# VHH binders against q9y6x5, part 35

Target 1, 379 residues: q9y6x5
Amino acid sequence: LPPKLLLVSFDGFRADYLKNYEFPHLQNFIKEGVLVEHVKNVFITKTFPNHYSIVTGLYEESHGIVANSMYDAVTKKHFSDSNDKDPFWWNEAVPIWVTNQLQENRSSAAAMWPGTDVPIHDTISSYFMNYNSSVSFEERLNNITMWLNNSNPPVTFATLYWEEPDASGHKYGPEDKENMSRVLKKIDDLIGDLVQRLKMLGLWENLNVIITSDHGMTQCSQDRLINLDSCIDHSYYTLIDLSPVAAILPKINRTEVYNKLKNCSPHMNVYLKEDIPNRFYYQHNDRIQPIILVADEGWTIVLNESSQKLGDHGYDNSLPSMHPFLAAHGPAFHKGYKHSTINIVDIYPMMCHILGLKPHPNNGTFGHTKCLLVDQWCI

## First folded at step 20 (VHH)

Design hd18
Fold by ESMFold2, fold request of step 21:
Structure hd18 (fold): chain B 379 residues (1-379), chain A 118 residues (1-118)
Amino acid sequence: as target 1 above (379 residues)
Amino acid sequence: EVQLVESGGGVVQPGRSLRLSCAASGFTVSDNWMSWVRQAPGKGLEWIGDIYYGGSRFYNPSLKSLVTISRDDSTNTLYLQMNSLRAEDTAIYYCAKGKDYEKAFDIWGKGTLVTVSS
């Protein structure tokens, strides 16, 4: 009886991979459900911020996860990929799994989605896996399906996160057709595993499934480097985050640091915090540093003249290369419908509607997703 | 011609291990989900486990600690590793090709007999 939802992310899945590579399993999933061809994500187009925007419906300045690397000047706390468990960072918002499991007779389950192994507002996902990138997709899928099938109170909201194609996109770059074709075929096979398993367990017909991603990927090059050391001595600032959006905490007069950086490269925009474009919704949080540097698409900000990455993300969220897709299937969704675009923050109020939850204040617009849903008038 | 051929069966002593092979022709094993099933004398079919498109594996809970399914894409071959064999593991062992997105099989091998006897 209660509606159920599984939210799946394949990290770094650029929207146009769908038209440039073969996905027989994902295309079959789309054929029987809905597709949003481009999801406009939030700036900066990084993993932790965008995954939290999906589950809160908030811009980064509002949910407080403003980058993958952060510093809070008041508490002097640091956040990174290896230091992400302090609830302090996550507590500026309430993610959907917390709201869901606080409802009568409901629980939430999670396999590796960012933040689900953290007690946010003293509430951790009812069933979860501690993050460990070595845990196979098979084990993540087994745990999620076991929890969906056999929990009391029943799991009504579940998440599953996978690190590809992001990891390989960084390593090879999106233009490496040979390696990316192999990587994306593997991803499609894992989507096949997901769908087949849900059918084998009898979950498929009554479970809403969203397959999406947090961002895309752009090609980088050793010919497109911006060397900060050539413009400013690193003794003048503390580097909080480097590329492609550098977060600069001045050690000397802020205007002096800005002036040293403003003409550093024609391929980098330098913003004082108050001058960050309003369209980024990236200004009103103390975790956003006094100066940010925003590289042009495909450019890499470096200290040591080299980069091992051939692909990257984090750039301006107006860039199509930064946009993921969204596909969905289940009782709440139409069959065979394609939609051009939504904002990533729109996913949260849609999920709340599907689950019968009252959304917290958010930046999403439910009207943008109505055409995906069978119970809504699409005009 | 689409075909599945099991091999590696025979007489084996209790407590030993055995690896069965299933050679596929006419289709690619890794493009499909595949299964092992057995039938003991006088009994119905018993599902052993599956391997899916991306290599995810799922087993009958009663057998999970005793068996491992794998595949080799270079030889287009499915394997069943069985450990600590018991007399009740005496059966004809079949490999099968699943139907995409269904709880059903469309191609079966002829089976290979495993007899666990001292």
Scores: ipSAE 0.776, ipTM 0.921, lowest interface PAE 0.9, mean pLDDT 94
Fold by OpenDDE, look of step 20:
Structure hd18 (fold): chain B 379 residues (1-379), chain A 118 residues (1-118)
Amino acid sequence: as target 1 above (379 residues)
Amino acid sequence: EVQLVESGGGVVQPGRSLRLSCAASGFTVSDNWMSWVRQAPGKGLEWIGDIYYGGSRFYNPSLKSLVTISRDDSTNTLYLQMNSLRAEDTAIYYCAKGKDYEKAFDIWGKGTLVTVSS
């Protein structure tokens, strides 16, 4: 039988939560598997881009999901969380579930993972749920495990997505110990639910499971705001994406807009598209706007409206607060092994290896994950 | 010290609803996965459903439409709501505490009898 892999994402699970809170279920999972303590995600550190990077192995400039909100100047199309169903946005890459499903005697399943309810390259997951945040974890877990257990052709790749602790991180801020303890306990319990259900169905021993996240969360404050209206009239540009990385589409001369913004705040870097630092791998896509504003950690870019968020993400991907973790268990993985860091794009070639899939060209480095795998030489 | 006590059983007419309770002592229901099982006269044990740590619930497909499992953390009590009861639902109903990450139970209640008859 072909190997099976379940990829699970808890949105906004900051890596250092593992050090600052108790996770008995997750720790048990890790004890019997592997842990990568820090995963360096892609810039910008947002949900849609990073989830797509996980399943494509590509930087955002390459897979084309460059933000949660995008604008294409040629087609005049907009992308947002409420408007993400157009394959146009996704077709610049081939996600792993498509690759998997195109193989003989295999199928893919998905519960709420970004892009899984969209036909990409004219292929949609054999089993999927239309995104609905109101759908319980229970229902998602039930569907995923059912599909893993009873499908023909068999589901060999599945994704499971959950919106916490991201939503709560935004609401409470990651430094709210009281509220976040409650939230993270719930997350750990859900991990317990997952593991127990898999065991009860007899799937656990033969299933590879990866639990990861797309980004972390940083503490924000009303005392750390960058008001663009203080620097430039809003009529001079269109805001495509706001904070903490604002995408600016000038309505007047780009240089003039840039000059008005470049000294707007000591806590914000302003880049012309061609001057975006190479380390971000965030330049070579038409969907990246002419001017990018990057707020410092914990600072929020606002207009006249005040932000209601006490936590946010999307900042420099080198910041530890933006980093998620990766844990894994299954026949492909060692037991009791911990690794310091990988890049988020490294997950894709690893998953392809586990599933016996030929990876599409990607930015990941298989060598970075070799030590996690039992069938690989670890130098 | 550690025990489960079922209650709420009795004689009911077909088509009626019944809610069973399972009071736990000595451990926290919400920190464990719990199960309802039943045994009809002359039959083996039948699994009804589970509620896990995070509250995820799973049911016997044959009974799913007729049962709902819930818990109250404040009272440390497990519940089984049964609707549209039938004669074949006559059984002793047990609640049980699961062993973590195993297909086994640590603790059983003594059971409560449910008789569905006209």
Scores: ipSAE 0.917, ipTM 0.967, lowest interface PAE 0.4, mean pLDDT 96
Fold by ESMFold2, look of step 20:
Formats: structure tokens, sequence, C-alpha cells
Structure hd18 (fold): chain B 379 residues (1-379), chain A 118 residues (1-118)
């Protein structure tokens, strides 16, 4: 009876959606398991970095996925959400599915978690789907449950990724109660599908399931724009990433670029790399550019144009609006327990413990998650 | 009164298609997981497939390429599309309402007879 774990992410699921909307299926899941009300994610609060932090237990500077858009000046390589398959970007860390499937008599499966269709350290998930946002939740669920139920060697670690409510959060903004209510109702129904299917297959009793997310979402507005073209000619720098954390590679003297930007807006902090606040753990990687611009919550950095975003994320990770939640159910977890806060990097050592894996060096603290687990003393 | 009523059965030639309907009253189809099941003459019940809360569908592997389950929330109706019908598909076809988070049904329809004959 080897321990099994399914890690599920609903992208952009802000923690306080649980308080402000109805989730009968998710609340039933929580009632019989555990809830962490806020997960303090890593800076920058973007999709690729935070998904990789969950599965490596590392800060972005340590795992090398430092943004959704990156550039390497030496190799001339560019990383983006549509250009993310080069192992070069991912090889600075070892994600849990690689460690898991290198154990005797174990496999890993993946339904579109970021990085699982990449051969990281020449190792790709044993079963995987190539990323394609057009693939339905139904198909993802069918594949992951088939692999959990039918594989030899057995699948002991599996991941499932879904793009909502992030996509709708960007489109409508988190304050659009009517549209977000419809979107979140659909998400709750999909959680019902997940739980019902696991029960139908006889997997529910012996499978640990974590339902979490990478970040939240904050409201944006056409009244909260920061126009970079008003402060600096874009010929003086290469723009690697724009908003809400801009990554600036100077083409001229770095101090000159900094001086042109430092007073651009009272709603934006401008940092030389060496001056980035230590609490961000966002300095010690060559992929972090010499200058970053950090917009205040709800502000959008633009190049002398309007923005169509009504919601966004990527802001300071101390902001509650950037925090997801974590819920879990299974033989490793208590029933009916609620916990206030963990760090997103704490999820990795907890998962390693559940699976009996030796964690790689990481930034997580196992002690922060002990109270969730039945085999641990909480005090 | 909570009930399920199947319709659309009848006599059909081999190789043809048929769509069965299941009208629900007293509850909302999309708030539940729903199923189609059939019973051939002299045989036990055979599961055809399910549709879950969020629309995820799962089928009996032996029938998967021949059937499609759908629902219409505006009419509170569940459908079974059957293609390339064979003599073996002669059966009474039932729709059923599942119990939340159980491998069990709590409400069954009366059934509709499909006869495939040449």
Amino acid sequence: as target 1 above (379 residues)
Amino acid sequence: EVQLVESGGGVVQPGRSLRLSCAASGFTVSDNWMSWVRQAPGKGLEWIGDIYYGGSRFYNPSLKSLVTISRDDSTNTLYLQMNSLRAEDTAIYYCAKGKDYEKAFDIWGKGTLVTVSS
C-alpha cells in the first residue's frame, strides 16, 4: 500500500474567495480534511515561478524560474508562457516528480502542471500531457485518474493543473461579483467531479489530495497606469518583463537608466538588483535583471498605451490579495483542522514527508506544516 | 415529486443512430451526477456512462466509441446519443441520479425500450 499524492492547482484562486463565495463541494472536501487559510507565496507572485516553488521548495532566485518572461544574454534564450520547453530554464532545481520516479517501483504522472512536459535533468514525468490550454478538465481528470489506477510501476505522485479562476480573474477582475460567482461556481463543480471520480474508482480512501493555487488576484483600473515612455526612451533598455514587476536590462549606463526611472511614479518602487529588499529572496540569480520596477497593488506598468487588464498578480508577496489557500484530504491529514498560514515553500518538504522521499536542500520548514499531519506532534 | 422519465426508444435498424432523452422533475440535473444504464433481455444491468457536476463524462470502455452523454440545463434534460447500433444494443435504457460522493444511485427512471432488428 505505497503512499500516493495528487497535487491539484486551480490557477489564481485568491484565498478570500472561500469567504466571499459559495463552494459546497470544496467545503465538503475541507470539512473532512484540512484547510490552510493563507499560503504566503514567493515574489514575484507569478504563475511559473510559484508553481515551481511548490514542487521544489525553493525561492525563485534558487530554482531559476524568476518570472513568466525571462532572457539570458549569454545564450540569447527567451522564456515565455508559449516558449517554456527548454530544459536550460528548469535545470537549476530538481522538482518532486523527478525525485519520486527515480525511486524503485514508482512513477509520476502529470496533467499540465508547469514543467512536467520538460525533460528536467534528462528526466520527464513518467506519464504526462503536453501543455495545451484547449484540453478540457474532463480529459485532464480522465488521464490522471487512469494513470493513478492502471500504471506499472504504480504512479505515486500526480499533478493536475487548471487555468481558472486566473484567466477569468484577469478578464473581469476579482471585484466583479456576478462574473466571478459564475466562474467560481464552475470551479467548485469541477472539484465535485474530482472527488466523485476518485470515489468511483476506489482511489479516495488511500490517496492524499492537495488542492491549492499559486497566487491570488487584485483589481486593476484604467485610472492606475504607470507610463514608462513618459520617463525613459525605450531605446535605452531592453524590456524583459513589464507588469507589475518590470525587468529592465540597460543598454546604456545602469545608473543613468536608474536615475531616469527613480522618480517616474510615486506608485512604483525602482530597485537596483543589489537594493532589492532581502525579504523578497529575489537577488541571487543571473536571470534577475539589473533593475526591477515594482508597481503598487492594482497599478499597471504600460508603454504609453491603455491596458485591457481588469485583474492582475505579480505584486509584493506580503499582500493578502496575492495569497492562495491550501486544502488537503487523505490518510496523511487530520480531519476538520484549520490552520492560519504557511509559506508556499513549506509544501515541498511536507509532500516529501508524505511520500517518504528525501527532500533536496530547500527553503521550506517542515515544522510549519506538522499540525496538518496525523503522524506528527503538533505542539 | 422527484422523478426521471426516459423517452425516444423504439425499433431501429442496425447501423443507425438514436438519441434518448431523460426529463428530470423535482431536482436540477446539473446539481447532480447522472448516469445511463441498460438491461438487455435476460441479462443484468450494464453501466453505459456518467456525467458529473461540472460536465466531466466517463464511459464504459466497451461502449465509449459508440455513445455520448450530454445535458441541457435550460430544459433540465439528460441525453444519450447512440451511434452504429447493433442487435446487442437491444435493451431497456434507464437514466439514474447518483448519490453525492457514493458509487450508488438513489433515483431511477422507468426505462425506455430500444429494439435493434433487421
Scores: ipSAE 0.730, ipTM 0.906, lowest interface PAE 1.1, mean pLDDT 94

Design hd18
Fold by OpenDDE, fold request of step 21:
Structure hd18 (fold): chain B 379 residues (1-379), chain A 118 residues (1-118)
Amino acid sequence: as target 1 above (379 residues)
Amino acid sequence: EVQLVESGGGVVQPGRSLRLSCAASGFTVSDNWMSWVRQAPGKGLEWIGDIYYGGSRFYNPSLKSLVTISRDDSTNTLYLQMNSLRAEDTAIYYCAKGKDYEKAFDIWGKGTLVTVSS
């Protein structure tokens, strides 16, 4: 039988939640599989970019999803969570579900994973759900498992996405132990649902399952605000994305805009596009605006408005608070093995290997995941 | 001390609805996956549906439109709502506690009889 892989994302699951809260279901999953304690995600540490990095193995500058909100100056198109269905935004890369779908006797399935309800390179998953945050986990789980079990051609790659604990992290902040405990318990229970369902259907033994996330969450506060209006008039620029990485499109001379912003706050770095640190791999795309502002951890960039978020993400990808985890189980993975760190782009070549797919050029390093795999040497 | 007790069964007319209860003792319903099964006279056991840890529910396709499983954490009780009952729904209905991560039960109720007749 061809290898099968289910990729699951719980949005905004910070890696250190595993150390600070109890996850009996997830721990059981890990016990029978592998754990990567920290996954260094891509900059910026936002949902759409990082989810696309997972399935492409590319930095954001390469796959073209450079933020949750984007603007293309040539076409004058906008990208946002409410406007993400145009293949224009996704076609700069080939996600793994497309690669898989194009193989003989294989099909892909998706439940709400970013980009899966869009035809990319004129290919859409054979089975998918249109994104709707109101759809229950039950329904998503039911569809995914049905497709994995009964599809022809067989589904060999599937994705499942869930919006928690990200939404709650934004609402409560990651330091709210009471509320986050409740939220994370629910997440763990859903993991239980997943495992139980797979076992009930007889899928568990032959299915590779990866549970991961796109980013973490940092605590924000009303006491840590950076008000751009104090530094520059709104008429001098267009805001493409706001916090914690603001994308600035100048309406006047770029240098003038830069000079007005460069000393706006000691808790914010201001970069001309060409001066963006190389370590971010966030420069070589036209969708990256001429000026970006990067707030320090826990600081929020605001306009003449107050922020209501108690948690946020999108910060420097070197910050531990931004890092998710990866757990995996299945015939491809060892049992009871824990690994310290990988890069999020490393997941793609690993998944390709598991599925027997030739990977597209990517930024991942397969060697970083060899210790997770039973057919590889861990040296 | 660990037990399941079904209740709510009885004689009902066709087309009526009935809600069965399953009271658990000695364990927490919400921390486990639970199931409803039934056995009609002269027939084998038939799976009705499950409710998992996070509340996900799955049903026998042949019964899906007629049944709803729920639970109340405060009372540690499992429920089976049945609608539009038919004569063929006559059976002993059992609730069961699932074994974690297995397709098996470790605790059964004694069952409650539901008779659908005019």
Scores: ipSAE 0.933, ipTM 0.972, lowest interface PAE 0.4, mean pLDDT 96
Fold by OpenDDE, fold request of step 21:
Structure hd18 (fold): chain B 379 residues (1-379), chain A 118 residues (1-118)
Amino acid sequence: as target 1 above (379 residues)
Amino acid sequence: EVQLVESGGGVVQPGRSLRLSCAASGFTVSDNWMSWVRQAPGKGLEWIGDIYYGGSRFYNPSLKSLVTISRDDSTNTLYLQMNSLRAEDTAIYYCAKGKDYEKAFDIWGKGTLVTVSS
């Protein structure tokens, strides 16, 4: 039987939550498998870009999903969470579920994972749900396990996505111990649901399961705001994305716009596109706007209206607060092994290896995950 | 003392609805996965459905349209709502506590009899 892999994402699960809260179900999962304590995600540290990096092994500049909100100057198209169904945005890369279906006589399944309800390179997941945040975890879990169990050709790769604890992190802030404890308990219980369901169906022993996230969460405050309107008139630019990384499309001379913004706040770095630090791997794409503003950790870029979010993400990907974790269990993985850090793009070549797929060119390093795998030599 | 006590059973006419209760003591219902099973006269045990830790529910496909499982954390009680009852639904209904990460139960109620008759 071909290897099977289920990739699960709990959005906005900051890595250090594992140290600060109790997760009996997840801890049991880890005990029987492996843990990577920190996953360095890609810049910007947002949902769509990082989820696509997980399944492509590419930096954002390479796979083309460079933000949750994008604008293409040539086609005049816009991308957002409410407008993400155009294959135009996704076709700069090949996600693993497409590779899985094209390289082998196999099927892929997806429950709400970003991009899975879009035909990419004229291929859509064999089984998928149209994204709807109102759909319960129960329904998602039911569908994904049904597909894993009864599909022909068999589903060998599946994804499951859940919006928490990100939504709550935004609402309460990650420093709200009372509310976040409640939220994270629910997440742990859902992990219990997942494991129990897989056990009940007899899928557990032969299924590789990865539980991870796309980014962390930083505490924000009304006392840490950067008001762009104080620095530049709105008539001089178009705002493509706002906080914490603003994408600026100048309506006047770019240099003039830059000069008006460069000293706007001591808590914000302003970059011309060509001056974006190399370590971000966030330069070589036309969808990246001519000027980007990067707020310091915990600072929010606003216009005349203040943000109501008490937590946010999207900041520098070197910040620990932005880092998620990765846990895994299954025939491919060791038992009781912990690893310190990997890059989020390293997940893709690992998944390809597990599934026996030839990976597309990617930015991941397979060597970084060898110690997690039973069939590899750990240096 | 760990215990499950079913209630709400009785004689009901076909087409009617009935809600069964399962009161737990000695453990927390919401921290465990729970199940409803039934045994008709002269037949074996039949699985009805489960409710898991996070509240996910799964049902026997043959009964899914007719049953709903729920729980009340404040009263530590499990419920089985049954609609459109038929004669074939006559059985002793049991609630059970599941073993963590196993397809097995460790605690059973004594059951409550449901008789569907005209």
Scores: ipSAE 0.932, ipTM 0.972, lowest interface PAE 0.4, mean pLDDT 96
Fold by ESMFold2, fold request of step 21:
Structure hd18 (fold): chain B 379 residues (1-379), chain A 118 residues (1-118)
Amino acid sequence: as target 1 above (379 residues)
Amino acid sequence: EVQLVESGGGVVQPGRSLRLSCAASGFTVSDNWMSWVRQAPGKGLEWIGDIYYGGSRFYNPSLKSLVTISRDDSTNTLYLQMNSLRAEDTAIYYCAKGKDYEKAFDIWGKGTLVTVSS
C-alpha cells in the first residue's frame, strides 16, 4: 500500500491569523499533528511563484515562474493570469506531481493548484480540473476524494487549492477584524468539511495531509502610494509588472532609467538586476527584468491612479506579514508537535521523502523538516 | 432542550416534489454536520445525504439526482428537497446531527412520514 499525500493551499493565509483569530477546526487538526508557526516564502511573495516553489523546492530564479506577470526576453513571450497555459513557462522545473505519476503504479490528482492543468514536460496531472474560480470548495473536495478512492493506478499525490483568504485580504485588508473574522471563520468551516469528509470515507488514518499557504497579506492605504508617472515618462520603459515589485524593461540606456527612478520615493528600493540582494535569490533568470522596484511594506506603486486594494502581498520575503504557516497530519507526522520556522523550499524534499520519490536538484534542506517526521531522528 | 423536529411530510402523488424541514433547538445547525436518513416500511435505514460545517454537501449516489439538502442559518433549519417522487420513496424521513469528526450521529428527530401514493 503506497504512502499517500494531499497538499492543500488556502491562498494568502498569513501566519499570525492563527493567533489573532479563532480556528476550532484547524486547531483540532494541528493538535493531532504538527504546526510550523511561520514559513519563510520566496521572493517575490506572489501566488504563482510561491505555489510552484512549494512543489519544486526551487527559488523563483531557478523554476522560472518569477511573477504573476512575466516577459521572456529570449522568446518574447508574455505570461499573465489569463495567459498561463503555455508549457514554455513551466518547463524550467519538474513539479512533484509529474515525478510522482511517472513512477510505476502511481497517479496524481489536482483541484486547481497552479500549473496542474498544464502539460509540463508533456505530462499533465493524471486527474485534474481546468482552473475556474467559480467552482465551489464542495466540488473540488468531492473530485479529490473520488480520485483518491477510485483510481487505477492509485492516486498517491493530490493537490487542492482555494482562493481565500487572499481575495478577501486584498478587498478588506488584514486589519479589518470584523470582515476578516467572518472570512476566516468560513475557511475554518471548510477545513472542518475536509477533515470530516476524509473520516467519512475512511481515508483519514492512512492519508498524509498538509494544509499550508503561499504568502500572507499586509495593510495598504490611499496615503501610501508611489506614483511612477511623477518620476519617469512611459516612453522610457516597458512595464512588465507593477506592484509591489515593479518589473521595468528599459527602452533607453538602462543606467539612465535607473537614475530617473532611484530617487523617486524613499519608500521604494530600485535595483539593477545585478544589484538585487543575494538573499532574494532573484537574479539568474532571463524573465527577471533589468530593473526592479521593490516597494516598502504597505506601499503601492501606481501609474497616477488610485488603488482599489486595501491589502496586498509580493513584498520582501523577510517581512513576517508575507509569511504563511504549515500544518500537517498523517502517519508520517508526529502528533502535537510545534516547530518555529522552515523555508518554503524545504516542503518539496519533505514531500518527496514521504512519497518515496527521489527529489530533483532543489534549494530545500531535508534536515530542516526532520523533526516533523516520525521516521526521522530529531536531536 | 436539544432536539430536531421534522415537518412537511404527508401523502403526495408520484412524480411530484416535496420539501421537508428540520427545525433545530438547543444547538446551531451551521456549527455541526447534519444528515437526512430515511426508513422505508420493513426496511433498514438508508442514508440520503449530508451537509457539513462549511456547506459542503454529499449524497447517496442512488439519490443524487433526486434530492437537494440546504439550510437556513437565520431560522436554524435544515431542508430536504425531493423531486420526481416514486412509490419506493415512501418512508419515515429523519434529520440527524453528526458527531464532530466521527462517522456517527448523536441527535435524531422523531421523523416525518412521506407516503407516495395515487
Scores: ipSAE 0.765, ipTM 0.916, lowest interface PAE 0.9, mean pLDDT 94

